# Designs tried in a protein design chat: VH-VL binders against q9h9l3. Part 172

Target 1, 176 residues: q9h9l3
Amino acid sequence: PRKMVAIDCEMVGTGPKGHVSSLARCSIVNYNGDVLYDEYILPPCHIVDYRTRWSGIRKQHMVNATPFKIARGQILKILTGKIVVGHAIHNDFKALQYFHPKSLTRDTSHIPPLNRKADCPENATMSLKHLTKKLLNRDIQVGKSGHSSVEDAQATMELYKLVEVEWEEHLARNPP
Short names: E, the ipSAE of ESMFold2; O, the ipSAE of OpenDDE; V2, 0.75 times the mean of E and O plus 0.25 times the DockQ between their complexes.

## First folded at step 10 (VH-VL)

Design G41 (framework fv_fezakinumab; at its last look DockQ between E and O 0.11; V2 from the best seeds 0.00; counts 0 for: pae O 5.2 > 2, placed apart)
Fold by ESMFold2-Fast, scan of step 10:
Structure G41 (fold): chain C 176 residues (1-176), chain A 120 residues (1-120), chain B 111 residues (1-111)
Amino acid sequence: as target 1 above (176 residues)
Amino acid sequence: QVQLVQSGAEVKKPGASVKVSCKASGYTFTDYYMHWVRQAPGQGLEWVGWIDPDSGGTFYAQKFRGRVTMTRDTSISTAYMELSRLRSDDTAVYYCARGDYSYGYEFDLWGRGTLVTVSS
Amino acid sequence: QAVLTQPPSVSGAPGQRVTISCTGSSSNIGAGYDVHWYQQLPGTAPKLLIYDNSNRPSGVPDRFSGSKSGTSASLAITGLQAEDEADYYCQSYDYSLEAWVFGGGTQLTVL
């Protein structure tokens, strides 16, 4: 069987008026939820808006952060050849400037059986927080101090495991 | 109408620079990556690089790093590719092409091409 | 040199079937990246013909079909017509090069 990991990234605002999303933290967990990678990442551009309420990133986290180019190399080495699970994962790949094969990508925001189990419309895009509460009875992204990308990656893997057998069978008969 | 309109043909001397434009219309310019692909006379297609019009981020094929610069102007939905220190073997038709970052990575919309001739 | 390998030419008579192969490696098609096909009529820009291995854009007739297996892909054209005479290019992504890669192109001649 091909190895599987889950990823979640945090972005800060760079560029004019902080409109550009730049990678500032990345967490990767294995199938069992063990952390394989968790680093703060220094964007190559000046940070205009830390977006702390959502990202959890503060200026102090940047002091010893891994430069983007180096972090990217480390992350891609972990992701290459694996099934990668994420929630709205195209945003994470975009921040990494990374193109993962569609056949090896699992986006928990676009898996109809997950929405069905949560009593949500199959074609709706539900938040990670909502799916995790409904299906795992767990509160994530609590408070105003920002999200934990480790917590989000772990929740994402656990959500995927709920539909893994069903969804892998679906993908085998209906290749993406 | 959904289309990409490129600037006209250019004739340049070796060592000069050329800047080709690609104006998008009929879709949201910032929702798609813009790729640049070239084709030398009688030859195949060669990928040059991409720009994300939303972020302004760029990525270039190793062969062109140090000589190519891609930019965009979101106010007029126009992407630019500038190639410097031109050589005779840079003579080619240069295409802009639209691609999505989502999953498939295909180029579903192409400009008609800009012929750049480099000769003394 | 093109990264993906195609035969330089293929030919057929009207009504026949032709197949164009596209051979990659472990860093592109073999790594699971989808294959796309483009048709280039003489003097024109390439046009997307097949995307994500086997899907057709609106307006492409079902005479054109694509498939992928292992490190290779194939474009099939059935009911060959004179207007199918063109150059055909396959394309994928290569993670080692971090680049979109093309085949060398196949010139289809309809006799």
Scores: ipSAE 0.783, ipTM 0.909, lowest interface PAE 1.0, mean pLDDT 92
Fold by OpenDDE, second read of step 11:
Structure G41 (fold): chain C 176 residues (1-176), chain A 120 residues (1-120), chain B 111 residues (1-111)
Amino acid sequence: as target 1 above (176 residues)
Amino acid sequence: QVQLVQSGAEVKKPGASVKVSCKASGYTFTDYYMHWVRQAPGQGLEWVGWIDPDSGGTFYAQKFRGRVTMTRDTSISTAYMELSRLRSDDTAVYYCARGDYSYGYEFDLWGRGTLVTVSS
Amino acid sequence: QAVLTQPPSVSGAPGQRVTISCTGSSSNIGAGYDVHWYQQLPGTAPKLLIYDNSNRPSGVPDRFSGSKSGTSASLAITGLQAEDEADYYCQSYDYSLEAWVFGGGTQLTVL
């Protein structure tokens, strides 16, 4: 059995008018919620919008931030060969300019049994915050200080664990 | 109609540069990566790189780094591939191909290709 | 040359079944990356034939099928027809190369 990790990334705005989403923080936790990786990351381009309200990223966090290329290498070493759990995880992979095998990816935003458990439409895309509140009775992403990628990654892993057995069986019966 | 329309054939001398265009239509240009793949005469397919039309981010095969530049103009849904310091072995049909960045990575839409001939 | 290995050619008579193999390694197919197949008719651009190992896009006949096991994949064509004469390429992703990789291509001749 492969090891599982959960990932969550925070983005800032770069490029003209800050419309380009660039990786500025990445957090990875193991199956038990232990932090394996949590670094602020320096985008290759000038930051125009820190998006602090959502990202939690401030200018001070970029002073000693890890350059993107270095961080990417570190992150990929952790992810390679593992089952990676995330919420809307395609955005994280995109930000990393990385492709993870579909068979080793678990996106909690696209797991019908998880939605069903939360009394949501199975084919709807629910937010991490909503699912966490409904199923874990925990409030995340509270306040105006922005998200915590560690907190979000941990919540994502915990959510997946609720449906792990059922979903893994489903995937085994329905290979791509 | 969903399609990719590429620029016409090019003839270049060694050391020159070539810029091939690929115009997308029938779908949201920024929702897919644009890949470039080339095929030398009588040979197989070789991946050159991709560009994210949304961010402008690029990733090139190691073989082409330093010589290839991929760009896009979102206002006209057009991707560009420029290859510099051309050599005879760069002679090939160059294809643009659409690829999903989310959960379907296959190249499901191809241009008709652009022949680039490099000869002295 | 190609990262994925295919037989250079295969042949069959109309109505027969042919199989094209695609052999990768632990850094691509064996790493869990899906295999896609493309058909390239003479003088044309490649066309997606099979995606995600065994799925057919709309318009592709069910006589085309794909499978994956271990570090290898296979394309099977049943009820071979004259119009199937083409080059076939498998494709995957290699994490060590950080590149999309293709097989060397297989020329299918219908006798």
Scores: ipSAE 0.909, ipTM 0.946, lowest interface PAE 0.5, mean pLDDT 95
Fold by ESMFold2, look of step 12:
Structure G41 (fold): chain C 176 residues (1-176), chain A 120 residues (1-120), chain B 111 residues (1-111)
Amino acid sequence: as target 1 above (176 residues)
Amino acid sequence: QVQLVQSGAEVKKPGASVKVSCKASGYTFTDYYMHWVRQAPGQGLEWVGWIDPDSGGTFYAQKFRGRVTMTRDTSISTAYMELSRLRSDDTAVYYCARGDYSYGYEFDLWGRGTLVTVSS
Amino acid sequence: QAVLTQPPSVSGAPGQRVTISCTGSSSNIGAGYDVHWYQQLPGTAPKLLIYDNSNRPSGVPDRFSGSKSGTSASLAITGLQAEDEADYYCQSYDYSLEAWVFGGGTQLTVL
């Protein structure tokens, strides 16, 4: 069977007025939630807005951060050939300048059976925080110190496991 | 009217450079990648690279690295491709094409192409 | 050499069915990447014909269809019409090259 991983990334603001999102942390976990990769990443351009309230990224994290090009190479090597699970995962792939096969991609923000389990409209885009609270009885992204990409990746994998059998069978019957 | 309008034909000598423009209209320019694809006379399609108009990030095919530069001006919804140190085998029609970056990755909208002729 | 392999030409009589093959490798189609098809009429830019292996954009007749299996894809045209005479290109993504890759093109002749 194909190996499965979950990914989550944190972004900082670069470019004019800090509006461009640039990768500053990436965490990858395996099926059991063990951390395969967790690095702070130095964007190739000047950081205008750390976005710390949401990203959890602070100036001290950038002091020894891995340069983007090197980190990207490490991350892509882990992702290649695997089923990759994420939440609003296209944002993560865009920040990595990476293109993953649609048939190997699982986006917990767009899985109708998962929304139904959470008593949410099946076509609604639900936040990771809300799905995790409703379905796993966990509070993530708590406090004002920002998100943990390890915590978020682990939560994403656990959410997918709730619908994995049903959704994988659905995708086999209805190839993307 | 959703369209990509490209600049006119160019004639250049070997060693020169050329800058082709592609103006988007009828859609949000920064929501899609812009790709460049060329076609030499009587030949097939060859991908040159992409630019993300939102971030300005670029990625080039290996063959063109060091000779191609892609830029954009979001205030006029225009993408640019500059190819330097031109050779006669760079003679081709250069297309811009819009591509989805979220899923699928197809090129669903194409410019009419810009003929670049390199001759002495 | 084109990364994806297509026959250089194919022909068919009006009203008949033709197919155009597209063969890739383990780093593109075989890795799970979708196949897209473009039609290029004489003197014009390519136009998206089929995306994500089998989907038709609005305005493309249902006599055009696509499929994908293993490392290969196929474009089928039923009810062949004179207006279908064009060049056809398949396209996918190759993770090893980190590039969009095209087939060499197939010239369709309507007899």
Scores: ipSAE 0.720, ipTM 0.900, lowest interface PAE 1.5, mean pLDDT 93
ESMFold2 (binder alone), look of step 12: mean pLDDT 93; pTM 0.949
OpenDDE, look of step 12: ipSAE 0.827; ipTM 0.919
ESMFold2, look of step 14: ipSAE 0.319; ipTM 0.777
ESMFold2 (binder alone), look of step 14: mean pLDDT 94; pTM 0.956
OpenDDE, look of step 14: ipSAE 0.042; ipTM 0.625

Design G42 (framework fv_fezakinumab)
Fold by ESMFold2-Fast, scan of step 10:
Structure G42 (fold): chain C 176 residues (1-176), chain A 120 residues (1-120), chain B 111 residues (1-111)
Amino acid sequence: as target 1 above (176 residues)
Amino acid sequence: QVQLVQSGAEVKKPGASVKVSCKASGYTFTDYYMHWVRQAPGQGLEWVGWIDPDSGGTFYAQKFRGRVTMTRDTSISTAYMELSRLRSDDTAVYYCARGDYSYGYEFDLWGRGTLVTVSS
Amino acid sequence: QAVLTQPPSVSGAPGQRVTISCTGSSSNIGAGYDVHWYQQLPGTAPKLLIYDNSNRPSGVPDRFSGSKSGTSASLAITGLQAEDEADYYCQSYDTSLEAWVFGGGTQLTVL
């Protein structure tokens, strides 16, 4: 089988009124949930809005952060050739300016069997927090100090494992 | 209707710069990447680069780095490609083309092209 | 020079089948990136003909089909018609160049 990893990124607001999402942290875990990568990342442009309630990022995290260009190179070396699992993963790839093959991408926000297991409409986009609570009986993204991208990546991999056999069989019969 | 409207033909001398515009209509300009592709007379298609109209982020093919600049103005849904230090072998039709960044990588909508002729 | 390799020309008679090949490498098609095909009629912009290896946009007749295997892809056209005379380009993404790449183009002549 091809190796599988899960990714979750945290973004801060840059550009006019902080509306542009720029990469500020990335976590990657392997199939068993072990951390392969977890770094704060310094955007190349001025941070207008840390979005701390969601990102968990504060000014202190930027002091020793890896510059975007270097972090991107490290991350892409880990992702290349692997099946990459994420939740609403197109946002993470956009922040990385990265184009991963669709055949090797698994987005837990768009897997109908996963929604079915959670008693949700198959074509609805459910949050990672909701799916994790419903299917794993675990609370993530709790409190007001922001999310942990490590916790989110681990939860995302565990969610995918619940439907992995069924979904991989579906993809083999119905290639994207 | 959904369309990309490009600026008119340009004739330039070697060493000059040219700026081509591409105005989008009929869809949300910031939801799609804008790619630029050129085609020299009698030759094939060559990708130049992309701009993300939402972030203003850009990426250029190695061949054009240092000579091409892509920008956009979201208030008028228009993307621009400026190519500097023009050479005669830059003579080509320059196309803008729309690409989705979330689901597909194909270019599903193309402008009609802008002929740029570089000659002395 | 084109990154993906296509034959420069193919020809067939009305009603016949032709196949246009597109050969890549391990950094593009071989890395799992999908192949897209464009039709360019004389004097016009390219038009999307096939996307994600084998899918047809609305309005493209089913006599156009695509396939992908290993580092290569193919466009098949059955029931050739005079209106099919055009240049055909394959396209994919190359991870080492971080660029969209095209084949050199194939001119289809209907005899």
Scores: ipSAE 0.744, ipTM 0.896, lowest interface PAE 1.2, mean pLDDT 92

Design G43 (framework fv_fezakinumab; at its last look DockQ between E and O 0.59; V2 from the best seeds 0.00; counts 0 for: pae E 11.9 > 2)
Fold by OpenDDE, second read of step 11:
Structure G43 (fold): chain C 176 residues (1-176), chain A 120 residues (1-120), chain B 111 residues (1-111)
Amino acid sequence: as target 1 above (176 residues)
Amino acid sequence: QVQLVQSGAEVKKPGASVKVSCKASGYTFTDYYMHWVRQAPGQGLEWVGWIDPDSGGTFYAQKFRGRVTMTRDTSISTAYMELSRLRSDDTAVYYCARGDYSYGYEFDLWGRGTLVTVSS
Amino acid sequence: QAVLTQPPSVSGAPGQRVTISCTGSSSNIGAGYDVHWYQQLPGTAPKLLIYDNSNRPSGVPDRFSGSKSGTSASLAITGLQAEDEADYYCQSYDFSLEAWVFGGGTQLTVL
């Protein structure tokens, strides 16, 4: 059995008018919620919009931030060979310019049994915040100070654990 | 109609540069990566790199780093691949191909290819 | 020289079944990356034939099937037809190279 980790990333705006989403923080936790990685990351381009309300990223966080290239290497080393759990995880992988095997990816935004458990339409895309509130009775992403990628990664892992057995069985019966 | 339309054949001398274009239509240009793949005469397929039309981010195969530059113009849904310091062994048909960045990475749409001939 | 290994050629008579193998390693197919197959008719661009190991895009006959096991994949063609004569390429991703990789291609001849 492969090790399982959960990942969550925060993005800032770069490029003209800040429309380009660039990785500025990445958090990875293990199955138990222990933090394996949590670093602020310096984008290769000038930050135009910190998107603080959503990202939680401030200018001060970039002072000693890890350069993207270095951070990417560190993160990939952790992810390689593992089952990676995330919410809308394709955005995280995209930000990392990384491809993880589909068979080793678990996206909590696309797990029908999870939605069903939360009394949501199975094929709908529900937010992490909503699912966490409904299924874990926990409030995340509260206030105006921005998200915590560690908190979000932990919540994502906990959500997956609720349906892990059922979903893994489903995947085993329905290989791609 | 969903398609990729590439620029015409090119003939270049060694040391020169070539810029091939690929115009997308029938779908949202920024929703897919644009890959470039080349095929030398009588040979197999070789991946060159990809560009994210949304962010402009690129990733090149190690073999081509330093010589290849991929760009895009979102206003006209067009991707470009420029290869510099051309050599005879760069002679090939160059394809642009659409690839999903989310849950399906296969190249499901291909251009018809652009022949680039490098000869003295 | 291709990262994925294919037989250079296979042949079969009309109506027969042929199989094309694609052998990778622990850094691509064996790492869990899916295998895709492409058909390239003479003088044309490659066309997606099989994606995610065994799925057929719309328009691809069910005569074509794909499978994956361990570090290898296989393309099977049943009821071989003359129009199936083409080159076939397998494709995957190699995490060590950080590159999309192709097989060397297999030329299928219909006798």
Scores: ipSAE 0.884, ipTM 0.934, lowest interface PAE 0.6, mean pLDDT 95
Fold by ESMFold2-Fast, scan of step 10:
Structure G43 (fold): chain C 176 residues (1-176), chain A 120 residues (1-120), chain B 111 residues (1-111)
Amino acid sequence: as target 1 above (176 residues)
Amino acid sequence: QVQLVQSGAEVKKPGASVKVSCKASGYTFTDYYMHWVRQAPGQGLEWVGWIDPDSGGTFYAQKFRGRVTMTRDTSISTAYMELSRLRSDDTAVYYCARGDYSYGYEFDLWGRGTLVTVSS
Amino acid sequence: QAVLTQPPSVSGAPGQRVTISCTGSSSNIGAGYDVHWYQQLPGTAPKLLIYDNSNRPSGVPDRFSGSKSGTSASLAITGLQAEDEADYYCQSYDFSLEAWVFGGGTQLTVL
C-alpha cells in the first residue's frame, strides 16, 4: 500500500559565481493537493544569487528559515516509502542529496502519455507551465516575482492524476 | 575513451595519511558522482563515500566519518580521497567509480584501483 | 560486515546453469531500490555486469540475467563457461544507512 506525494523545490545559487544550486524552499503536497510541508530552507553555504525571478526567494525569507540539515531530515521522513511525483524531479533530489527508489519515482517531464495528451512529441521535455496550461487550462508561474513551489507541487500532482491509471499499468508491465 | 586513471601504490606507517587520486577522461567530469570503494586483501567490497564534482558536496559512510576527506579539482577532472590516522586494517585496494545522480545508482565505470599498504 | 547476504561460493559444470542469491531487508531491496551486479576477475577491478535488476551493459552476454522479488535478487548464469570463474557482488542502496551497500561476494567455480 503506497501513498503518493508531490514535491517541488526552489533553489538559490551558491558557490563560485552562484553556479551551485542549493535548496532554499521545499513544498510537499498529498494526493488531494493538501500541503504536508512548506518551509524556507537556509543553505549551509553563502547565497550568491537568490535567482528571485524563478525561485521567489528573497533575503527576508532566510531570517527564520530552517537550517538545511534539519529540513532535510523532515523532508526525507515524509518521502520515504512513498511514490514521489515531481517535474524534472532529479534536480530536487540532487538538491536534497537524496536517493529515492526509481520504482517509486514519477517524473512528469518524462511521461510520454502526458505529452501525447498535450499534443506534444512524446520524447520532448515540456515545462510544467506548458503542460498545466494545455491539460488543466490553468496558468501557473505567473509574473516576474518568482514561482510558488506549493502551486507547482499541486499542479504536478494534478497532471500525474490525468495519466495515473495508464502509467501505473505501463510500469507494472514494463518496470524501469 | 571513457576511463578513470588512479595514482600508484602507496606504503604507509600506522598513524600516517594517504591521498589517492582518480583522473577522469572521456566524459563531463561534473555530470557524475564519484564514489570510492575499498577492498581488503581477500575480502569484499566496502563503500567509503561519494563526492559530487559539480558542487563539491560529499557524503561518507559512518565507519569513515572523521577520517576520510574527499575533494576534487575540476580544472584537471581529478577526484581525491584522503584517509588519515591509518591502521593496519586500512590495507586495501581503493577504487574510484562513477555513478549517475539522476536515475541510475549503479557504478558503471571503475578505476583500476590503488593498493594502500599500512604496515610498520 | 556485509549488509546484503550472498552465499560465499557456488559451483557448476560447463554448460550448466547457476544462480547466485542476494538477500536484503526492508531498508534496501525491500524499499524498492534496484539491485546491480558486478563481476570481478582475479587481479582486476569490478566490472558492471547487470544494472537496475535485469539490464545488461553493452558487451555483456545474454547468458547473464538478473531478477528481483521482494527483499531479494538473483543473478543467473546459463551455459556456464570456464572464463565465468570470478567473484560476483550484488549492490543496492540502503536509505536507513544512507549508503551504497554490497553483498559479501560469491566465488563461482567452474568444475
Scores: ipSAE 0.784, ipTM 0.905, lowest interface PAE 0.9, mean pLDDT 92
Fold by ESMFold2, look of step 12:
Parts: structure tokens; C-alpha cells; sequence
Structure G43 (fold): chain C 176 residues (1-176), chain A 120 residues (1-120), chain B 111 residues (1-111)
């Protein structure tokens, strides 16, 4: 388990009309849910829409935020060589401008055995909130203050652990 | 038919610019990254950069930053690469290639290439 | 100097087995990034031959196989045929360069 981490990111709106999603927070936890990284990140572009209802990001968080280039370097150093678990993780990698090795990536939004445990269609994409409620009996992303990336990363790791043995064996037989 | 159709060969003088097009057909253009790769005569493959047709976001190899611009027009499923301040060592075949961003990491569909010749 | 190192050429007789090595570093293959292989027939665009180290796309015969270990990868071709004569490129991602990187290419000659 020492080679596995979970990641979650929160984005704000940049670019014309705030349409572009830019990284503004990243949290990484280890296998046991201990926080390895949790920083607010200053996008290289002007923030047009903080998207606070979903992101939890406010202007005061950006005052001492780590510039994107520096934060990206710190994050990639942690991720390199590790199995990285996330939920709809391609969005996190897009925001990081980074392509983690597919063989070292685990996406809890696309694991058929996990969906089956939640009594959902095996090939459906399921929200983190829904899976966490059904399988862990926990409510995450509660209230109007936005998502907590630490809470979401921890939930993601716990969900993966429910199917870890089965899914790792599947991937060994069917290399991605 | 799933394919990438590139614009025709170009001959340019040093210092000029060239814009190569790549039209996708037979698949959803915005579901995949578009990469550009070049190959000088008798040489190997060199990655230039990518564009995400969905967002318009780009990323360029360090060697080309400041000289390359990648754009797209989603209404006609077409990606573009423009290279400025051309030099003789920019003479190459320029390929567009599709990459599946949701699962990584290989280029599973290639255009036939566009020869760009830079000569006096 | 290519980021990934391949032998410049390899040859074999029809029916023989050849291997093509692809040697990287701790910032690419050694960091766990997958290796993909492309075949380029003369005068044509590259074609995906092997992806994610060892997987064959539809239409690629099983006499082509790939593997990865440590900082290196290998493409093996068994039962060599005349149509296998081509250039072969390995590809990976390098996190320090922030780039997809290719090997220098290997020219396969079928004797």
C-alpha cells in the first residue's frame, strides 16, 4: 500500500467568461488517508469565476496560494512512480497538464466491481458523492461551502480499498 | 471512415510562417487530444505538442515554445498547427495524430503527413 | 541524441526472431510510463503496433509482442516476414521534459 496515493483537485474558472477550468486546490493522501499534500494553488491566469459553491475556493485562499508552476512540480514529484487513485481522474490530470501512466492510474468512476457493489450498472459513471453514500454510509460534499478536496481524496481511497484485491488481480490478467 | 486528412505540401522561405491543417472524420473530434509530430528527411519522430479540441487548451514541447501555435475549429472538426520564423532545419513531414486523453497515452490514428520544405 | 535509445538497425532471415530494445531513464520508462511502439513502412505514416507495453491493436498479428522492465522496453518479432521490413519507434512520456518522447528508430531488414 505504500506505493498508492489518492488525489483530488478543485478548479476555478479562468479565460473568457470563466469557461476554462484551472487548478486552485490539490490534496493528496496516502493509503491510510494521511494528508501528504494540501495546497491552494494560484492559476497562471486571472480568476473570473471562483465557482465557490462547488470548488470551495474563495478570494482569500488565493492570497498566499502556491503558484501553479511550483505546485505542479511538487505534486508531480509525489505522484511519480506511484499508483494514483482518483475519481474522474482525467479531469485532475488535465488541470495539472500531466499524463500519469495508465498502468498506474485507478479511476473509481470507472471500476465495474465497484459499481456492482453499489447496485449500479457496471459500465455507468457514478458520482463520488453517490458511491460514498451507498458504500461507506458517509455524506461528503455537504452544504453550500463547496467540496473539500481532502475529504474527497480520503473517500476515494476508501472506495478503492473495497475493490482493490479484485481489481488489481483483474489488471494483472488484463494489463491496461 | 475514421481518418485524419491533412493539407497539402508547402514550400517556404526562411523567416516565413506555415499553417498546416488536419481534418478529423468518422469520430467525435472533441473526445480526443490532437498531437503534432514531425519527421525531418531521413530522421526520426519528434513530438511538437498537443491541443485539446474540447477546451482549445494547448501544450508545446520546450523546443517549439514561442514559435508554434495550435488552434482548432470545432465546427469543421479541424486542428491547425502554425510554425513561425521558419529555418531550413524545420524542413520535415508534419503529422497530426489522435491520442485518447481519457485513458492515456498512445497515438492510435495518424494523418498522412504534410511536407513543409524551407529553402532559399 | 534521442531520449529513448534504440539500436539503429537490426536484421534477420525470414522465419527468425528479432528483438528491438528501447532504453530510457528514471524520468520516463523508469518512472512507470508506458511504452508504445509504431511501425513505419517506407513512404507512409507511423502506425500503432503495440500500446501500453504489451497490447496489440486489432489487426496486428500475435508474432509481434512487447514487454517492459525497469527503465527498458523490448519489441519482439517472431516468424519474420518480408512485409515486416520497416522502421520501428518506441515512445513514452518524460516528466522532466514534459514531453512525449520517441526512440531514434530501428531499421529492420529482412534478409
Amino acid sequence: as target 1 above (176 residues)
Amino acid sequence: QVQLVQSGAEVKKPGASVKVSCKASGYTFTDYYMHWVRQAPGQGLEWVGWIDPDSGGTFYAQKFRGRVTMTRDTSISTAYMELSRLRSDDTAVYYCARGDYSYGYEFDLWGRGTLVTVSS
Amino acid sequence: QAVLTQPPSVSGAPGQRVTISCTGSSSNIGAGYDVHWYQQLPGTAPKLLIYDNSNRPSGVPDRFSGSKSGTSASLAITGLQAEDEADYYCQSYDFSLEAWVFGGGTQLTVL
Scores: ipSAE 0.007, ipTM 0.573, lowest interface PAE 11.9, mean pLDDT 89
ESMFold2 (binder alone), look of step 12: mean pLDDT 94; pTM 0.956
OpenDDE, look of step 12: ipSAE 0.856; ipTM 0.925

Design G44 (framework fv_fezakinumab)
Fold by ESMFold2-Fast, scan of step 10:
Structure G44 (fold): chain C 176 residues (1-176), chain A 120 residues (1-120), chain B 111 residues (1-111)
Amino acid sequence: as target 1 above (176 residues)
Amino acid sequence: QVQLVQSGAEVKKPGASVKVSCKASGYTFTDYYMHWVRQAPGQGLEWVGWIDPDSGGTFYAQKFRGRVTMTRDTSISTAYMELSRLRSDDTAVYYCARGDYSYGYEFDLWGRGTLVTVSS
Amino acid sequence: QAVLTQPPSVSGAPGQRVTISCTGSSSNIGAGYDVHWYQQLPGTAPKLLIYDNSNRPSGVPDRFSGSKSGTSASLAITGLQAEDEADYYCQSYDSYLEAWVFGGGTQLTVL
């Protein structure tokens, strides 16, 4: 049996004018929503823009943050061989410089049955906040102090579980 | 026209460096990774590394670490691969190739190749 | 040695079917990474022929097909034509090497 985890990452701005997105936090939860990993991560480049309104990252979080290379190794050990669920997950994988097998990747921003359950167009990319409110009657990403990647990863897993049986059957008949 | 145009053939002596360019056109340069692949005469394909034109981030195959440097210039949609301390067994055609990070790992667009000959 | 194993050569007559195998390991094809195939005509750059195991890019005829099972993949070419004479390479990603890996290539001769 192949295990399933959900991931959500927070990025800060590095490089010229803070235009480059660099990993600054990663949260991974198991199928039941228990936290397997949640660390602040120190980018190898100077942070220009903390993007705090969205990331929730502040300068104090960097004091004891795990260096990127070490954090990446820890994260990849957890993800390898598992079905990984995320929302717009390609952004998380890109920040990790990680290439996960497509057949083991589940992106809740691109699952037509999930959008259909939310009364949204099947081909639209809906936000995690909208899908969670519509389908789970839960408000996430509330307030102005940034998002919780733990909360986002947990919501993402719960959303996937709503369509898991039908989507896994679809993928078995129509491999990605 | 969606294409990758590479610089012309180079002849170098052992110990020299070579810098190959790859100019992208017909698509958004920063939306795709640029890979470099080489092929020695009569031999197979060997992956060298990638650069993310958006971030400037790079990743190189273990064999080439310390000798290869990949860079890009977004103002002219051009990627570069520089290989230093050249040896005769670096003689090969060097290709740039486009890869989509988001949904695919295949190389769907290739340059025509740049022959680099290393001889004394 | 190449990381993925292909036969060095295959041959067939016009109109026949040939199959080219690509054998990997637990760190690449066996880990679930997709297999892609490239056609290289003499003196040209490789061209993407099949991606994600079995999908054809626009312009590739349906007589080219791909499949994957376990740690191996296959490229099938039906209705062989003289212009199919080329080198064929399989490719995947290897999680241990953190690298794109290629097969050693198969030279197809159309007799």
Scores: ipSAE 0.753, ipTM 0.895, lowest interface PAE 1.0, mean pLDDT 92

